# VH-VL binders against Uncharacterized protein AF_1119: the designs that were tried, part 1

All scores and structures are predictions.

Target 1, 118 residues: Uncharacterized protein AF_1119, of Archaeoglobus fulgidus (o29146)
Amino acid sequence: VYFSMKGNIDVIEDAISVSPASFSIDIAKGAHYVKEVKVKNSGGEAEIYFEDIVEGPDKSAIDVSFHTESGESISSSNKLRLPAGTADSPSETVIHVHIDVDDDAPTGSYAIYIHAKQ
Structure headers, positions and changes below count from the first letter of each chain, unless a header shows other numbers; antibody chains are not in Kabat numbers.
ipSAE, averaged over its two directions, is called F for ESMFold2-Fast, E for ESMFold2 and O for OpenDDE. V2 adds 0.75 times the mean of E and O to 0.25 times the DockQ between the complexes of E and O.
[cut] stands for letters that were removed.
Atom coordinates printed by the task and the answers are left out, and those that the model quotes come from them; centres of patches stay.

## First folded at step 12 (VH-VL)

Design p5
Fold by ESMFold2, look of step 13:
Structure p5 (fold): chain C 118 residues (1-118), chain A 123 residues (1-123), chain B 115 residues (1-115)
Amino acid sequence: as target 1 above (118 residues)
Amino acid sequence: EVQLLESGGGLVQPGGSLRLSCAASGFTFNSYAMSWVRQAPGKGLEWVSSIRDSGGKTYYADSVKGRFTISRDNSKNTLYLQMNSLRAEDTAVYYCAKVGYHYSGSRWGMDVWGQGTTVTVSS
Amino acid sequence: QAVLTQPASLSASPGASASLTCTLRSGINVGDYRIYWYQQKPGSPPQYLLRYKSDSDKQQGSGVPSRFSGSKDASANAGILLISGLQSEDEADYYCMIWHSSAWVFGGGTKLTVL
């Protein structure tokens, strides 16, 4: 495959982890991909959101968005609430990472870096 | 049923400003990207601007960049278009339109359109 | 050069078929694009008809009759809207649209006359 994409999710908080923390997708022009990610919290209640950085031949050709399982958008103005948990019983919250690829996306390798923020 | 109702059109002088609103109902507004499309009298369709479901990413036609600002208030199910530095060539019917694929950005086409609101820019 | 070109007008008889073309400029390939089609009657907003990228990636608009269909002519670098069994109510303006260079681009529109 000449046209490919890799994703990495970086969480800078010891009590919060994600599964999976990375993924690879063979992408096609004009496609829409959904990647399910589980967010685990072993600490007190938290609120987070996500930001992405796209690298590749044309970063504007890839759009990334973050949603709850029910479809509600996650942003700095509408953060994802993570219930409190413990090391033995972490809370789990499912999110969806949506990836849209422009019909005219240039051929090449792309990378998506996703950062969880509070 | 999905309903989109534009308002805020009117007569304005060149260089003036106007704010359009689009009230949405009958669907989960914050799950869909939205667009503005305009049509000058007797002319074809021209895309103006789009905004993703969260409001975090916006797109503009070159003809309006720097003059128009799209925004949305998901708590009020309302889409906006702030139009500044208006010119005669901005005279058109302005349509609010819903993107027809949920959980995606603004890259999917529109499936439901409002009735439009008329903007006239003349001296 | 315009990104999308449509003939300004087309006439066809009731019961016949009309083939509306949406030609992409040189340098871009119709095979890459999802092509959207809209119908607009006088005094009304546009109505979504369908989109077509391939037989496995297409969608009919809600309530749109199956006599409306999409296809492509690769040799002409064009999207095609086929309207079979033409009815008088099919008289309208028809627009194609694609997502190109981070923008929605409409064709100039085709006025279909059914006579």
Scores: ipSAE 0.534, ipTM 0.847, lowest interface PAE 1.7, mean pLDDT 88
Fold by OpenDDE, look of step 13:
Structure p5 (fold): chain C 118 residues (1-118), chain A 123 residues (1-123), chain B 115 residues (1-115)
Amino acid sequence: as target 1 above (118 residues)
Amino acid sequence: EVQLLESGGGLVQPGGSLRLSCAASGFTFNSYAMSWVRQAPGKGLEWVSSIRDSGGKTYYADSVKGRFTISRDNSKNTLYLQMNSLRAEDTAVYYCAKVGYHYSGSRWGMDVWGQGTTVTVSS
Amino acid sequence: QAVLTQPASLSASPGASASLTCTLRSGINVGDYRIYWYQQKPGSPPQYLLRYKSDSDKQQGSGVPSRFSGSKDASANAGILLISGLQSEDEADYYCMIWHSSAWVFGGGTKLTVL
């Protein structure tokens, strides 16, 4: 059974941007999805992590996590280091948003709101 | 070789506290969710708690919510279970277990188990 | 009432096949769930055997003989662990497990006796 999920990434720092800032995927019960996201930094070196809010028929049925391209977990205790960059030459760091869907996830529309924090 | 070694079990009176540890080796600890599962004497398996690889997300069985706290120190490759307000029904062998897949939440089960540590709650 | 129900015991002869059932309670469709199976021998921790949701979504535990396989019986709303060519060493307790309502849920376990 497939159902829709929309992701939205919000970054609080003006010098930091993400691509894509939003995405839409069709997900299935019991599936694992990975969304690649690029984080650009046009300012000084920074450290960030991500928090998610899930909305939908059952938010507990969705598990979102964040990892570096190498697979290291990103959290408040293990923040992502963003190299310094400039406006004309921003640094680019790739992260993976991992989404786990419970086997018994209710059908419906889901939304993931992701916030980047320092 | 993946290895999990539990410790910290012992005898404690009702209302007491214990802290279990699970030393992990043979795999990239910080990339896997971990779980605690217990087994009362002569009984079946009961899931207790799970924690994500980052430690940011935790899950608990209703029977232990508010009393037990799962945590991890990825720098030490160690999983913990702080058990407070212990009850007689908490008496069991406590196993730590590794989730089966990289970067996956607790939804992906557990594929490696430790030998367990015994917790006995008795007056 | 229990999410997962397993027969308390099952006996089979060496060389025979044993089918261990894990029945999901009414209202929970077995077809939706990934069912995990574990083997536990006396004095030992559980050992992961396999995971089965469908023929295209299954996994065998490391070192687990191919004579252990998972399947489902939709009509019975049950997961099935099939042990072919039963050996004396297969005598053990077997537990099924699913993720349900934000928790891991184990069946009560089946004691398999090899006659």
Scores: ipSAE 0.587, ipTM 0.890, lowest interface PAE 1.0, mean pLDDT 93
Fold by OpenDDE, look of step 12:
Structure p5 (fold): chain C 118 residues (1-118), chain A 123 residues (1-123), chain B 115 residues (1-115)
Amino acid sequence: as target 1 above (118 residues)
Amino acid sequence: EVQLLESGGGLVQPGGSLRLSCAASGFTFNSYAMSWVRQAPGKGLEWVSSIRDSGGKTYYADSVKGRFTISRDNSKNTLYLQMNSLRAEDTAVYYCAKVGYHYSGSRWGMDVWGQGTTVTVSS
Amino acid sequence: QAVLTQPASLSASPGASASLTCTLRSGINVGDYRIYWYQQKPGSPPQYLLRYKSDSDKQQGSGVPSRFSGSKDASANAGILLISGLQSEDEADYYCMIWHSSAWVFGGGTKLTVL
């Protein structure tokens, strides 16, 4: 991990966790991948969105987006509402991370890091 | 039926500004990326800009970077193109187009096109 | 030099087959790309025809006749739009398009005349 450790991505609350927070993929050119990610909230109700950091041969060739299970887009202008939870009973929300690979993307291993923001 | 309707075209002087709109209907607007493509009189097609379904990511042709801004209001099913510092070479019919794949970025093609709106930049 | 090159014009007879080429410049491999094809008639917006990357990765536009098909010529580094059983209504401009270097790129277009 290089960029993600030196990046300026603000993580909102310790009560909110994303799992997995990162994953690696060996891409195929022009491929589309969907990863399921769970968001846990052990605190009060919150509204969040996600930012991604891509590491690999060409990060610009990878397009990451975030969606609810119903397909609604999640962004800073359309935040995901997380129910309140407790440490003993955290709320859990599933999202889908969509990864779109350019047709001419350099092959290789790419790492995607996901951060929740308020 | 999927329908796209552009508006906002007109005559402007060089250096002027114009904002185009594209009203979308017949599909789940907020699930599709959108694009603007223009065509100068008697010329071919030129991609201008694209925006993701969420509106969080945008892409621009080099010829319009820094001058044009693509945006969308998903609550109104409307796509916009703010054009500043207009030049004579920006004269064209501007089409809005729907991307053909759900939840994808601007890397997928345009499967539905509007009728276009005409922008003329002339002194 | 251009990313995509199309012949300016092509003529064919009704009932014949027309092959429209979209040549990629040297250095980019046609095998990597989805090639999108559009038809535009005078006074009308472009209409999506199909996209083709391979026989296992292709898509036909809604309402587009099966006589329109996509393929590739690796030796020529070109995408091919084949129109079989050419009809007078097929007279139009045809554009190819790819996503390259974070941008949509169109070919210059081919004017197809049905004699």
Scores: ipSAE 0.704, ipTM 0.881, lowest interface PAE 0.6, mean pLDDT 93
Fold by ESMFold2, look of step 12:
Structure p5 (fold): chain C 118 residues (1-118), chain A 123 residues (1-123), chain B 115 residues (1-115)
Amino acid sequence: as target 1 above (118 residues)
Amino acid sequence: EVQLLESGGGLVQPGGSLRLSCAASGFTFNSYAMSWVRQAPGKGLEWVSSIRDSGGKTYYADSVKGRFTISRDNSKNTLYLQMNSLRAEDTAVYYCAKVGYHYSGSRWGMDVWGQGTTVTVSS
Amino acid sequence: QAVLTQPASLSASPGASASLTCTLRSGINVGDYRIYWYQQKPGSPPQYLLRYKSDSDKQQGSGVPSRFSGSKDASANAGILLISGLQSEDEADYYCMIWHSSAWVFGGGTKLTVL
């Protein structure tokens, strides 16, 4: 099976940025993809979570979830703590984005966009 | 140890309402999707509804859409099912179930089930 | 036509093997699906046994003996639960389940009798 990735796009202009901020996949039915995403913080300590936007032939066929590198789920009710950093020395935190594709998902290209929230 | 305890079942007339609760313990509740599954007397299993770890996405069987509402309170480790416009065919044991994989998504099957609570809809 | 079809009953002797089938309807392909299996004994809730999509994408449930295994029969469009070395405690109802059309779908269940 085949997938590709769109270019890296920063989503946030504030102290927190996400790299890469979007992905494209060419679907494999029932597949599970894991993408490593780096979160940089040039400001004070923060607690954040993430939301996704999916585009493609059937947006409902894609389920996106966010996890720490150790596998703990990140959500609005279980936020990720970001250490403080500076513009010259931002803190970096790695997360894993899990993408589950329905077993009967229509074939095609799907794009996933990530937004960090506080 | 993961434990799920359903409550709120009972006898209700057609057209009535009930609210089921599922108290969860022994795991990080807000990191897992949850489901309701029912079983009519002498019949097989029927999935009713699922809800994502954050509560942001919900899914329903066609037979209950528009009548049932799944919700969760992550601060109280509790899953709910609001059942409105009840019909005789809703009579069943209702099971609360936890998704059995370390992801928050609803595409993974259930690994731990509660003991169930009985709902009877009759005149 | 039901999405998943299971035979209503199956009998086998202690020590033998049982193959429980979960047949997908015409128009959908078992090769695409992750098949979940559950066991239910009288008066008890269902228990998770295992899931199977392929030999590289499968999982045994916690505490489930290795004599339970999953596979597929592509020519029959079916998932298979194999129970080897049957024991009396294996007598139960068995359900398969898949995620299809944004819904979990169960098969009708098979009552396995060990005698």
Scores: ipSAE 0.444, ipTM 0.797, lowest interface PAE 2.2, mean pLDDT 87

## First folded at step 13 (VH-VL; from p5 with heavy chain T28K)

Design q1
Fold by OpenDDE, look of step 13:
Structure q1 (fold): chain C 118 residues (1-118), chain A 123 residues (1-123), chain B 115 residues (1-115)
Amino acid sequence: as target 1 above (118 residues)
Amino acid sequence: EVQLLESGGGLVQPGGSLRLSCAASGFKFNSYAMSWVRQAPGKGLEWVSSIRDSGGKTYYADSVKGRFTISRDNSKNTLYLQMNSLRAEDTAVYYCAKVGYHYSGSRWGMDVWGQGTTVTVSS
Amino acid sequence: QAVLTQPASLSASPGASASLTCTLRSGINVGDYRIYWYQQKPGSPPQYLLRYKSDSDKQQGSGVPSRFSGSKDASANAGILLISGLQSEDEADYYCMIWHSSAWVFGGGTKLTVL
């Protein structure tokens, strides 16, 4: 069974942007999805992590996590380091948003709100 | 070779506390969710708690919510279970277990288990 | 009432096939779930055997003989662990497990005796 999920990523600093800032995926019960997101920094070196809020028929049926391209988990205790950049030459760091869906996740529309924090 | 070694079990009176540890080796610890599962004497398996690779998300069985706390130190490749307000029914062998898939949530199964550590709650 | 129900015991002869059932309670469709199976011998921790959701979504544990296989019986709303060519060393307790309502749930276990 497939159902829709919308993702939205909000950043806290003007110098930091994400691509895509939003996405839409069709997900299935019991599936594991990975969304690649690029984080650009046009300012000084920074450290960030992400928090998620899930909305939908059953938010507990969705598990979202964040990882570096190498697979290291990103959290408040293990923040993502963003190299310094400029407006003309922003640094680019790739992260993976991992989404796990429970086997018995109710069908419906889900939304993931992701917030970047320092 | 993946290895999990539990420690910290012992005899404790009702209402007491224990802290279990699980030393992990042979795999990238910080990329795997971990779980505690217990088995009372002569009984079946009961899941206790799970924690994500980052440690940011935890899950608990209803029977231990508010009393047990799962945590991890990825720099030490160690999983912990702080058990407070222990009850007789908490008496069991406690196993730590590795989740099967890296970068995945606790909803992915356990593929490697430790030998267990025994917790006995008795007056 | 229990999410997962397993027969308390099962006996089979060496060389025969044993089918261990893990029945899901009404309202929970076995077709939706990955069923995890574990083997536990006396004095030892559980050993992961396999997981099975479908023929296209299954995994065998490392070192687990191919004579262990998973399947489902939709009519019975049950997961099935099939042990073919039963050997004396297969005598053990077998547990099924699913992720349900944000928790791991184990069946009560089946004691398999090899006669």
Scores: ipSAE 0.679, ipTM 0.910, lowest interface PAE 0.8, mean pLDDT 94
Fold by ESMFold2, look of step 13:
Structure q1 (fold): chain C 118 residues (1-118), chain A 123 residues (1-123), chain B 115 residues (1-115)
Amino acid sequence: as target 1 above (118 residues)
Amino acid sequence: EVQLLESGGGLVQPGGSLRLSCAASGFKFNSYAMSWVRQAPGKGLEWVSSIRDSGGKTYYADSVKGRFTISRDNSKNTLYLQMNSLRAEDTAVYYCAKVGYHYSGSRWGMDVWGQGTTVTVSS
Amino acid sequence: QAVLTQPASLSASPGASASLTCTLRSGINVGDYRIYWYQQKPGSPPQYLLRYKSDSDKQQGSGVPSRFSGSKDASANAGILLISGLQSEDEADYYCMIWHSSAWVFGGGTKLTVL
């Protein structure tokens, strides 16, 4: 039984973007996957956090969490500080997106959508 | 050395409330999910609740949903369990436990346990 | 039907091996699950022993002797805790645990008696 996941990160504000904006992975039940994402800021200093939306046969079977490169959690109560940048020289901040899949997750295709929030 | 110290147990009447605390030291508290597990006298282990490292996601056993609230204060390295509408079957030793895989949610098992605090619900 | 079933008791001699089983109910497959094992001595909190999903996805608890190991019996739909070279201090209650249906579930525990 094969099990796949696709992720998309959507940042609507013009000054903030991510790289990569989407990804695809093949995963097993009970897997832990870490995806490195670069957050670029071409504007003034910002504090952000992330929210995820999971689609698939059972969205409750997927847990997504967001961490700094050093492992500190990112949430609305512990936001990520983005240094100021410019259009020619955006600041870059690395985050890690952790994806945990329940041992009993149903077979099928899952998608993760990630939104940066202020 | 990882240490977990529970407190706040005691004797309460049915329908009463109690707040348990767990003071954590010796590890980066805000990098780990935490759990409460209880054990009734002479019985086995029963998971009660878990909370992810950020505090933004919580999980509860069906037996306690709507009555118990897990929370954490990462600035104080403290885990809490607010227990309301207590029943005789809630009588147990309550253990605080650290999840053994950092940067993940509550889907990984516990590796370090406290000594427990005793809750007795009796009329 | 309980999600996890463990025998209530098991006896074995010092120096022998003990196989403690943790049987999953019908309708779920042991092959999918990471199985956690805990030891509890009277008057003490539980202690983490190990987890096992496969030979490439397992972990020994800190300070836990290598004579404790995990495996699975697929035909019995069971996780197995193997304790080789039994010692008197291995006399304890042993619990298995899995993440199932958005909850941690413990087995009922096995009391291991040595001698």
Scores: ipSAE 0.481, ipTM 0.830, lowest interface PAE 2.1, mean pLDDT 88

